# Designs tried in a protein design chat: VHH binders against Uncharacterized protein MJ1408. Part 2

Target 1, 350 residues: Uncharacterized protein MJ1408, of Methanocaldococcus jannaschii (q58803)
Amino acid sequence: MSREANPFKKMPTILMPDELMAKALRRGEKVANEMRQKELPWLLKARFVEEHKVRTIASVVADNLQKVIDKTPPVRKLPKFYQEMVEVLVGIDDFKKSMGAFKWASELVRKLGNEYARKIRKARTPQQAGKLRKEFVGRVKSILEQIHPEMAFVAVAREKLKDLPTFKDLPTVVIAGYPNVGKSTLLKKLTGADVEINSYPFTTKGINVGYIGEIQMVDTPGLLDRPLYERNDIELQAILALNYLANLILFIIDASEFCGYTIEEQINLLKEIKDLFKAPIVVAINKIDLVDEERVKEIEEKLKEVGIEEILKISADKDIGLDELKERLKKIAIKEFLKDKDAENKELEC

## First folded at step 9 (VHH; framework vhh_6qgx_2)

Design w13 (from w1 with N105S)
Fold by ESMFold2-Fast, scan of step 9:
Structure w13 (fold): chain B 350 residues (1-350), chain A 126 residues (1-126)
Amino acid sequence: as target 1 above (350 residues)
Amino acid sequence: QVQLVESGGGLVQAGGSLRLSCAASGFTFSRYDMAWFRRAPGKEREFVAAISWEGGSTFYTDSVKGRFTISRDHAKNTVSLQMNSLRPEDTAVYYCAASIGWTPSEYLHTSEYDYWGQGTRVTVSA
């Protein structure tokens, strides 16, 4: 659905009832003052002033509420990743109900504006015209207070959703492994020095997005770099939303253990990720330049014991094995992406 | 919790009339946009008619425009479809659907509706 930007990036700032009403009243008064300068009989001028004040207030309120609706994407049309993030961070049902409240209020305010403008045009005295305008303003204030909880909810939702990462609809490789195993260096070597840094829930480091041609590479510091058993439920759900994005997981092992984690610890994280993610896993044994062949063979044997079939031996620092890794990732990611697209299209038809 | 129950289907001769009703429960009916969809044998669900929450905006598929009228009663939590000048091509199972706020560009799409009734069968004989 979205190829270029986070679908929620265009959501406007949500004004609360008192702010929106104050804005509408200021606009109405400006228009009223312009109308008061016209050379008209007293009663006609009074009617004209109050009618245009009501029309302006109605437009400002209704247009502001409608703008929120127009700039918020419908959740069901979003890619599955963004649907899951709305559910985890906000709650889809409450989000849709709140959008419905904005639509209801916008349409009701417009209807009342038209109704009161017609009544004002038929007013017999300036005092009657002013009383009708005051009645209209009171009704609009009541409507905005009625949807106050939904306005507050959408304001919070906007803050949570507007800075979600932008993902393209491309074959995607998600990179995992403990800190300091060489993920950052490898990503730079495969994609180039510059990567896009995107915010993500529950990590202060964000995620790094790079490209190998039309293959999207996603590095996940703070997310898939420590055991998942001890994460709270919401945090884990946010991490598992990456299942809707990942066509392939690249897990990096530091053969030297200079990262501070044993091979056993690294393989335990790998097993946890393998159990929780649906995508196939490719393992890159990194820093082979720092260990002998016998050690690499031992690690390879341990990986095969835990069901890993696709193992590559690399040194990101010394540029060993990177071309083979790049070609293997491209081949597998494209194959899985097309397979996943076929499955998505079949679900959509049902 | 949310339930939509259709009634009023049946057998009718070409040129005749039927009135379908949909009773809604389990939600604030006055905030929901409502629609009727139908499914003919061997075909997918297609849009028939929709009515906005306030009842001020109505939408119809071209083939029923001028023959069918959608309306709602907020006091009874019902939406109705008055079907006049029925044709054999109108034979289908008719479904009531509710949305938490579709936009005018979206009312045609089944994916925009969160709640669906079980359907009521309409058969129009030659």
Scores: ipSAE 0.000, ipTM 0.378, lowest interface PAE 11.0, mean pLDDT 85

Design w14 (from w1 with N105A)
Fold by ESMFold2-Fast, scan of step 9:
Structure w14 (fold): chain B 350 residues (1-350), chain A 126 residues (1-126)
Amino acid sequence: as target 1 above (350 residues)
Amino acid sequence: QVQLVESGGGLVQAGGSLRLSCAASGFTFSRYDMAWFRRAPGKEREFVAAISWEGGSTFYTDSVKGRFTISRDHAKNTVSLQMNSLRPEDTAVYYCAASIGWTPAEYLHTSEYDYWGQGTRVTVSA
């Protein structure tokens, strides 16, 4: 029943050809030394040593490559958010091609290991057995060098993907607004301070994940906190991947403007987010304790003019309006989550 | 379903000759190295002769070298042992054996052989 970590966290370290070959040769030599200690006739001992060396080298190489495949989740079975992140950060087609190269090499090395083990069993001299083992090793080195570019690609992909945040398949509220409007304080107060800090592409501050019961709250410092037209295409695509998570966007406005941004600038960012995200938006006018009621009414009226219907007045610092906000967020997020699940199931039927 | 069936054994006087045959079925004969082993009463199985899968290499124990000849026929799926100038000490049960690996002439390691026949008895009287 419990959700697991980021699907890519279980990907093993990717050894380069020389590293993997060195590991395989060391293990092969260890097994060979163990075989040399057995009381066997000289030719049988020589054949057994070389056969077991080949079998060990083949297993180490093939098993290492297969482990990468086994520990890497199939992209097509991932939640849409993670599929989009693979596309943006590494490219799905290149990723699939590279995983295919690992499978091809693993199967070929295993096949060659079996073929050379059989040839070694038929060797008439220790020298012939040794020559066959050297030939096998040369072929394995060639195979690994052939897939060297794909090994390097998967190593880079692993580094980019392993640190993506863990998101649960729950009703999700994404928090947006300029820096210093009170997003982090609000998240802490709504979730009770049990907030997980995760890395995310294109933000040095990371992403904060907390929970209100079964509602997932995502604070996005560095992502949805400045004009989106200032981003490059790849950065923007990574930010827009949040569309696959967001059932509701909570936009925070600082009524006092102490954040350093005017109400007009804050509403312009809200308009951009509204245009790019499919989820409904709830606006929380924060820091109402620092301004008079007339100013709050002016802001509320401007928000209505731009099509915002769900407006709450809060003070995160003074604990004003937080229970009403929490209740409204829960109701809207759950409704939208269930609606999105129904729509997703219907699309799969068509 | 793998079977090795030996034939050609019997009673013969010292200095006589016998030809043993082994008929193979249930496996790809052409991929296997074939050998003859013998077991005298009260003794363990000892190596006699071997022939490679391609038929190009033959090996014999010193006591039979020059007297015995091993051969194979891929068309008939048989391996044969021609035994000339037989001696009383050649008296034994003779076994046909098949191995995917090569068997050396110097020493026997019975675990190298995957399949064995039931044996055929050879008795050489003085």
Scores: ipSAE 0.000, ipTM 0.091, lowest interface PAE 19.8, mean pLDDT 82

Design w15 (from w1 with N105K)
Fold by ESMFold2-Fast, scan of step 9:
Structure w15 (fold): chain B 350 residues (1-350), chain A 126 residues (1-126)
Amino acid sequence: as target 1 above (350 residues)
Amino acid sequence: QVQLVESGGGLVQAGGSLRLSCAASGFTFSRYDMAWFRRAPGKEREFVAAISWEGGSTFYTDSVKGRFTISRDHAKNTVSLQMNSLRPEDTAVYYCAASIGWTPKEYLHTSEYDYWGQGTRVTVSA
């Protein structure tokens, strides 16, 4: 139901062809030297040495490539958030093709290793056994060089994907609003603890994750805290991937405008987010302790004009309205999460 | 860019035979699992046959077992579907599909396949 690590965190370091080949040749020579210590007739010893060298080289190369495949999660079985991040950051099609190259090469090297080992057993001279081993090594070098572009691609993909955040499969509330509206203070008070800071593409601030019981709270500094028209396409796609996590968006408005943004500017950002995200929106009007009741009413009416029906009045600093907010968020997030699970199950049938 | 082009469709009488071909370009053909799907008028795409990237495994829907044979030719980058003992219910548009071999597969599901051809029409008259 939940995961403790990003699905890509277990991807191993990708060795380039020359590095992998050098490793395989070193292991092969070590095994060959061990075999040379056996007391056998010269031809049998020569065959034995070359056969085990070939088998070792084949295993090192094939196992290394197979390990990359085994440690890389199948993209289509991942939550849609991670599928979208692979698409945005590296391209799913090229990623799948590159993994296919690793599988092809691993299986071909293993097959060749078996074939050359059998040929070496039938060698009539030590020279023939050595020639067969050299032919095998040449074929393996050729195979690795053939997949060199795909190996380089996966190495880059690994660097981009290994630091993505870890999300649990729980009802999730994504928090949005301009800087200094009180998001960090609110998140700390709602969760009762310090939040976990996770890396995210296109923000140096990362994202903050906290919990209200079994409800996942995600604050997105640098992502949903400034106008979206200022973003390039790849940044916008990375932000829109949050659609696959969000069961509910909590938008925070600073009624006092001490954050440095007007109510009009704050509502314009709210409208952009509402247009781009599928999840319902709850608006919390914060810092009500610093403004007149009449100003709060004006903001509330303006929010209703733009189609917001779930409006709560709070003061994070003074602990006003926080229990009511917490209960409302829980009810809506759980309801939407269950609906999304039903829709997900229907999609798996098609 | 990946491209799949089907050919060999046409009109045939019940009991007759047709051979469909799919020419693949823009990718390393030998690394992909290949399949044929069909769509009858008013129906969704259904699985017909699949062949693994190495050609070692073949899969068929029950209604075509013993009548249809899927094969591949790595030298020509083609996958073929030999259709024998055709029935009116085999009337459909036939699609060639490709999927990278590293992913686990349920051969019946369209979602497993990354690339699709435009389709070739097969009409079987009574």
Scores: ipSAE 0.000, ipTM 0.371, lowest interface PAE 11.0, mean pLDDT 85

Design w16 (from w2 with E112Y)
Fold by ESMFold2-Fast, scan of step 9:
Structure w16 (fold): chain B 350 residues (1-350), chain A 126 residues (1-126)
Amino acid sequence: as target 1 above (350 residues)
Amino acid sequence: QVQLVESGGGLVQAGGSLRLSCAASGFTFSRYDMAWFRRAPGKEREFVAAISWEGGSTFYTDSVKGRFTISRDHAKNTVSLQMNSLRPEDTAVYYCAAKIGWTPNEYLHTSYYDYWGQGTRVTVSA
């Protein structure tokens, strides 16, 4: 059950009240013009014109609102990552209430359409039939204005949610570390350069997604590459939603410090990520070809002092240690993915 | 049906203070980010301050940071702008604006706002 697109990609464009009403009135007038061409007695023709106008307007409005409901995925059936993103970006309670408003309005417009169509069929004059149609149109306009805030809410929700990244339900490694530590080079070498660029909230750089067989590799430039306490609350919550995706975090350290950040600065970012994320962390000490063995041992010792158990020594540029890293990442990510699935299934049983 | 009504503008001396208020009606206030924009005569509207729908995040343009404070009251459906240490350069018509949404990066641009008030005039004497 790997997903090819995010679940919100198929949400339709949300028309505002004036746009939807104009569309319904245009369609109603087209149907009315077709009815005016029929060879019927004047009163029967007038009633048929107004009746079909009302039925058409009701159908266009109600069907448009219902289409939004039908093409919006139910939040409760989404993977936890997407449920969290709805909560962070939109608010689940408000989203559900807005979908309820669409359902209420769709059903009410259909009911009124049927009621006014029946009244029009009993009209004694063309003027009476026309008055009933005008009353119906006024009531539909009132209903759409009543749900105007909910229509605007869903339109903005759609824009925020449709551009969320597409993730497959696979063992997932999230890559973290300061800029220029070698994350992009490493990702390319581990995956064979088959990477996809996806948008993510609060980063203009997006995220990069690649694969090592059935292992999903996610590089997060702009998200896990600077101190997290510099972020506002909503931005931090969006970053922390990655907790529902990550089975393993791969943290990259630049041993040479040519990235522009000291080892102390790099370890401080690692500590922040370790405190905020539930997934186990593997640390890769990169650029070992540029430093002596004593410096690498110093860094390794400091990492053990902060509770890091899985440490690998690599050079992405010189292809040192990459096969061992790939094998360790696969084994740990698969193990954690299966544990998470087992825990989820047991929670659902209880 | 949607209405934003500003109040609290007026004439004040440099170094003085004013409190602007915006009363919102015709929409579900708790779902909307609220902002203040201003327009000096002959210039375009510029961003001043914004507050997120839940009230937890606030944003300010550099020229007012530390001097202005935006706040909201969900019980009264109001957003307020407390303006301290006013300067002649703060002279403008101040507009209340509302947009649905939770993405802070959208707060800077007029095009993201769905509803606007009529404006309230603030004049800071030299």
Scores: ipSAE 0.000, ipTM 0.152, lowest interface PAE 18.7, mean pLDDT 83

Design w17 (from w1 with S30Y E112Y)
Fold by ESMFold2-Fast, scan of step 9:
Structure w17 (fold): chain B 350 residues (1-350), chain A 126 residues (1-126)
Amino acid sequence: as target 1 above (350 residues)
Amino acid sequence: QVQLVESGGGLVQAGGSLRLSCAASGFTFYRYDMAWFRRAPGKEREFVAAISWEGGSTFYTDSVKGRFTISRDHAKNTVSLQMNSLRPEDTAVYYCAASIGWTPNEYLHTSYYDYWGQGTRVTVSA
């Protein structure tokens, strides 16, 4: 899992060929003007100006491309959640291929810069030195145009990846259930009022992240709050990426049905989530203050028939059962986190 | 599609030599780091040697250092492994591997490599 920040936050803005070339030419001209002020014989001065112009252009272009590579995290070292998001949103192989194109172009521009600088030193006339510089500039423009599709691809990839949520490498509970079952009230009561609102693909509502000490709580409005069979393939894969984050799923049922969904509808959503997620599930039967004990027992029996063994009865509104819920979530999430961490470390070693 | 094809394996007596070659095809834009890995019967894949695209920096596992030499020919898109003073414990299937080569310091790990050959068998008799 993520440390403190989204691994892609440090990716720089990707300049397109024309933008990068213009920047390089401007800096080359600035250096050329500085060199023209030096006290040198005319031919040596002309060669010196063109040589430093070429060296500056090569450095600006090559360094800019290399900076993109250096500030892009290696996909294989990413937490599994972020690896999966690269695959779903961008495509890992195309992403690596595009980074390879940046590396190829950076090294070729650097090599050509050295080559043309050497040729300029041997120029017999100022005109010859200027012609060699123009040839170099043309070669660099051609190289950048050749990787233009890869530059555009990485620019789009950066936009998609930089807005992914920031998850800490902590035991994580993902909260699921229909709208209005009490998820937001419960999260606020368990973690406090200051939850972080993060963007997530395919939902305008985002996700809410809070903490119970060192337990990360993730509420997923728009993602795990309606039937998953209604989703397109890419949207479903983005939701399933949460499998790499979730050590525990907390599913909330509204016993009163005031949320607008029947118990049968709520249990059907639970079944879908249970089938798609590998993490164990704890079910909290909420709003027990609005329903008699017989109704709560009926819901418990239906949940046991579906294979749910970890069932708690709460009222988020009335502060009933919340301490027991916290302790249960903490115990299970920590256990599963350590287990998943061991499995992840073994996979990385292979 | 990138393909890696190994050749040069076979049977050799202890103290002998073999030269493995890996022919790469299908890449045009990429800068590839290349490596050799081996897998002995009942064991996991083990790093043997690597050569970087840039500068030709070479890396070896301690057990082969001074005996094996990795080299590359960019014009032919080939990587070679010269194996001298072979020992029975060098018996394995040898795999050529290629990485897109933009992430440093990961050459020891199988997960670093994007493309793999099917392997060539080396048997060293006592």
Scores: ipSAE 0.006, ipTM 0.406, lowest interface PAE 9.8, mean pLDDT 85

Design w18 (from w1 with S111D)
Fold by ESMFold2-Fast, scan of step 9:
Structure w18 (fold): chain B 350 residues (1-350), chain A 126 residues (1-126)
Amino acid sequence: as target 1 above (350 residues)
Amino acid sequence: QVQLVESGGGLVQAGGSLRLSCAASGFTFSRYDMAWFRRAPGKEREFVAAISWEGGSTFYTDSVKGRFTISRDHAKNTVSLQMNSLRPEDTAVYYCAASIGWTPNEYLHTDEYDYWGQGTRVTVSA
């Protein structure tokens, strides 16, 4: 990743046609009133008033639309995670087309403003100057109504995108496993600090972000804590966007089954995640203090049968095995992160 | 399915003219910014000319300004490049490109274009 903050946080509130027009007209009238106070011949004063009103209206409308474009990051330059989120939540093609509509309208309004200002400067009567200004205002209203659907689309897109999580460009471990397997306790024990809560699509619980030094730990309640086979395609795509962040998946097994899920159910979720995520997986068998060594060995053998090589035995509650787990996570996450950075840098050289 | 097909290339003597055409299919033509790029042997693709989706804004590289004219026909879903006063240095493969219509200030960058034609060869003899 190339950014430390959600790139959409700077997107401004999108005004609808009537509100933007009202704002432009109010500002134009304020400027017109200032011009009316000048000591000028009546015809020159009338022309200056209308010319400045047109220029002001054009600038307010065009600048507002251009500000939306300027404050919206180009999708192609976004980190892959954010590109995928735009595709999933709003659709990249429609988003680009809508930005194109803002650009078209901004440029056309500015062009018309210049055209009508020139015509007003040549007006032979105050009445003609006023008629030209009214004609210009009518054209601007028409342009804004033409892009009304795109304005509404961008307003909705902004609401969906502005609250996406802020991820740092650091080695990242994504935590998975059923509810109540001990993920919350483990995260607190490993990070030793307050966990930041970030919003994420399709979960009301959000995601929890903590740190082990320069390692980013992401807990995903509501996302990777139950079977994925019943999710709709859009929800699944949003979950799979985490592939662009995850350097390592940490999967937690509750050996005691007090979480309410059998070992078989837990391993089935693990298999789904293993198939869908490209990052290597480390499995931590938690709550070993509540079961005998033979049970733990049985679980280890089942994990090896499904291709898991990195298995650690812990008790988050009793502080067993946590230092070894922390060391292993750091080593693998850093290795994978550097590998991904090398690949990214090779691509940028082209 | 989006497809761009170029035509009109060929051999011409210096000072001559050629008209290149690009036929677009599989998308809403009126919402796409269109451009022509060219690649001379041993060189990278360089910008030649672009036209906005509304057809009101045109952009040209300095070396072709005043000699080339880009235009679009919405009814036929085509973009044309009229090339006048051709020079040997104009010899290249010419590519038609389409962008979803993000921003005109990015027309110079190949990365901004989502769809590309296969190219048509233009050779200008001395």
Scores: ipSAE 0.000, ipTM 0.235, lowest interface PAE 15.4, mean pLDDT 84

Design w19 (from w3 with S111E)
Fold by ESMFold2-Fast, scan of step 9:
Structure w19 (fold): chain B 350 residues (1-350), chain A 126 residues (1-126)
Amino acid sequence: as target 1 above (350 residues)
Amino acid sequence: QVQLVESGGGLVQAGGSLRLSCAASGFTFYRYDMAWFRRAPGKEREFVAAISWEGGSTFYTDSVKGRFTISRDHAKNTVSLQMNSLRPEDTAVYYCAATIGWTPNEYLHTEEYDYWGQGTRVTVSA
């Protein structure tokens, strides 16, 4: 399924008009050289050479444009996360318009190829046959230049979309919290394996994907690690697209404040995330080994005041509370994932 | 659509020979340039050899020059890779690939090929 992989990874390289035309002309010349090997009267030979050039050029251009259409996933059939990313990064309407331009050009080049091949078969002189081929080539160049903006648009779209993270259709936990609260250490300890580093829009750090068995863990440095009021609309929409993946949000608080952010600042970020995401939130109070029990209790009480019910006390560095955290994340994420699948299946049955 | 099916892989001792074949169906009016790529365990696909649609131009990676020969039979729609003087480092899954016309140096890059076979395994014992 497309849900288990980035559906844009297989999009082909988009040739620009001049490059595609050069490729088509080179193929036409190879076919022409084959035709020149035949023992035929000069006029008949000239007509066959030019006819085969035209047919070959038309096929190369039309088939290349059609290949782009065939290997580009239809947006309507994509998982919701990827549909939202196309909208945010590219614009769905412009993307569809560009696919339409490729189809229009492909069909027109095919039609013109047939038309000019027929005209060449009726040519009275080698010069006339050559002139008709040159006219055809000129018209194909004109068509490619007419769709040049759409070709450039799809090339840029491909670059933006092909390196989006590959998410599996699994229960997914999205990790949030300020920098240096211990997210990287925690993720490594929970997953036990190498974390996959993936690019993501509007973060230079990318996102990290790891697994706890069949649970997908997504760490979002640069996205859910600072106040959301600092974002423009497009950045915020890209962040909110994570709503289509998250079955559970794990928010990490640094009890020691060694991360450089006060507990009040950390709880304010938590409140923003809680308001914007539909998934339930589990809060892990980290670095409890660095603070006294009274401090941890103060933080826990403040969290309860802002409506947080699922609170765990851990130390990623000292391996405290990690087994309980892992068990609770698994239980909640699986429950929410199955609930979301049931809702989706019922919607499809209607 | 173009479909590619590889055959001829197997086990062979160092210094031995194998002949791989790629049967192609769905060839259209314009002809396809063809290539062989290989993937060793734990590595990415790398270029091995390529042949132009007319059969007049052949290209090889340096490590196989003089040992491997790529050829095509237009009547049978097949591309073959004759592998001589095989070495343990030639152990890999070998893939047949096809595309509509290279520009210069395109034949080296996996992303330029439109159609791929399933692959055939070659194991060379020491």
Scores: ipSAE 0.000, ipTM 0.149, lowest interface PAE 18.4, mean pLDDT 83

Design w2 (from w0 with E99K)
Fold by ESMFold2-Fast, scan of step 9:
Structure w2 (fold): chain B 350 residues (1-350), chain A 126 residues (1-126)
Amino acid sequence: as target 1 above (350 residues)
Amino acid sequence: QVQLVESGGGLVQAGGSLRLSCAASGFTFSRYDMAWFRRAPGKEREFVAAISWEGGSTFYTDSVKGRFTISRDHAKNTVSLQMNSLRPEDTAVYYCAAKIGWTPNEYLHTSEYDYWGQGTRVTVSA
C-alpha cells in the first residue's frame, strides 16, 4: 500500500556497472588498508587482506543491487493507479524482468563472494590469494555487464516514476473544467486550506491535492481543462489513469463565460470527460451571482440533455451553495469508493 | 528469439516412469527460474514443479512430491522432470515455462511466467 507517499519516491539512484564497480573497489581497498595494519604472520596477513577485499566488494555490489529491489514496490501490490502508470510509462513486464535481473545478480555476487572468500582462506601463497581476488573481481564485472541493459532501463523507469503524485487510499473527487472557471477558489474554500501541488506527467502546471476530512480532492490543471482530442496516445493514457483514482468527477461550469469559453465549449469538454471516465459526474454551475436565473436554467436544461443528473448551482466567490455541494460530494464519493474498493479486492484475489 | 522445446512425452503404463526435458535458447538461461505445468483435458494449467535460477531451491505440488524430481543443467541449457510411479491422474500435456526473478509463491502462478513451450503429451494407461 502507498498510503502517504508515491510508492517509487524511495527508489535509490541506479549506479551503472562502472560506477558500482568503482565504488566497490574503493571500499575494498579502504578495508584492505585497515587490515594491513594488523599484526599477523605474512601469509595469514596476505590471505586476510584479500579475503576482506572480496567480502567487501561482494557486499557493496550485492547490497547496492538489493537496495534497489528493497526500495522498489512489487507492482502487484500497488494501488491500481500506480500499476497503470507503470504500464503506461515503463511497461510492467519489462520492469519486472529488469528487477529480476537485479535480484539474480545480487544473489550470484553474494554466492561468489562466499566461495572466493573460502578459497582465499585456504590459499597456499599470497600470490594465489591475489589471483583468486582478481578472478572474483573479473566475474563480478562480467555479471554487471550482463545486466547493464536492465540497469539502464530501471534508471530511466525511476526517473519517470519518482515524480508521480502522492495519492492516499481515500474517497477521491477529481475536479475538471476549463481554466478560470473557479476551480482553485472552490477547492480552497471546500478544503479550508492551501492545497499541495504535485507533479504529474504531461503537464507543467502539476495537480493540486486538498482534503475535506478524509475525502481527497484533486484539481487537474493542464490535464482535464482542454479538449482531449488534442493529446497524443501516451499522454491520453496517462490522463485516463486517473480513472483508477477518481470515485467522482466534479465538473465546473462558468455560467458567466468570463473564463473565455462559451457554454457550448464547456459542455463539449464535459461530454469528452463523461465518455472517457467511468466515475459518476456532478456538475457545479459556478458564478450564478453574475447571471440571471433564466440563464442558469438554460444551462441546467442543456446539461440534462447530455445525461447529467447531479447539478448544483454555486458561487465560490460569494459562498453560495458550498455546504450543499460539500455534503453531496462526500456522500457520493464515499459510496463509490466503497463500491470500487470491494470490486478491486475481488479482482486482485483472482 | 526465445524458444523452449519439450521432449520425452509419450504413453506409459501406471507405475512406470518418464523423463521430460526442456531445451532453452534465445535468453540467458542462468538468469531464469524454470517450471513445469500441466493441463489435463477440460482443465486449466496447474503447477507441477519449479527450480530456482541457481538450482538451489525446488518446489513441488503435493500430488507429485516424492515421485517427481526437477533438475537443471546450465552447460546444456536444459531443465528436466523425472517422473516416477506415474498414475492415470498424471495424464496431461506438460509445459515448460521460464520466469525472471524469484519471489516467494510467484512460482505457483501461470501469469508470472514470461516464456512457454508448446507442450508434450503424457498419457498414463490403467
Scores: ipSAE 0.000, ipTM 0.274, lowest interface PAE 14.2, mean pLDDT 84

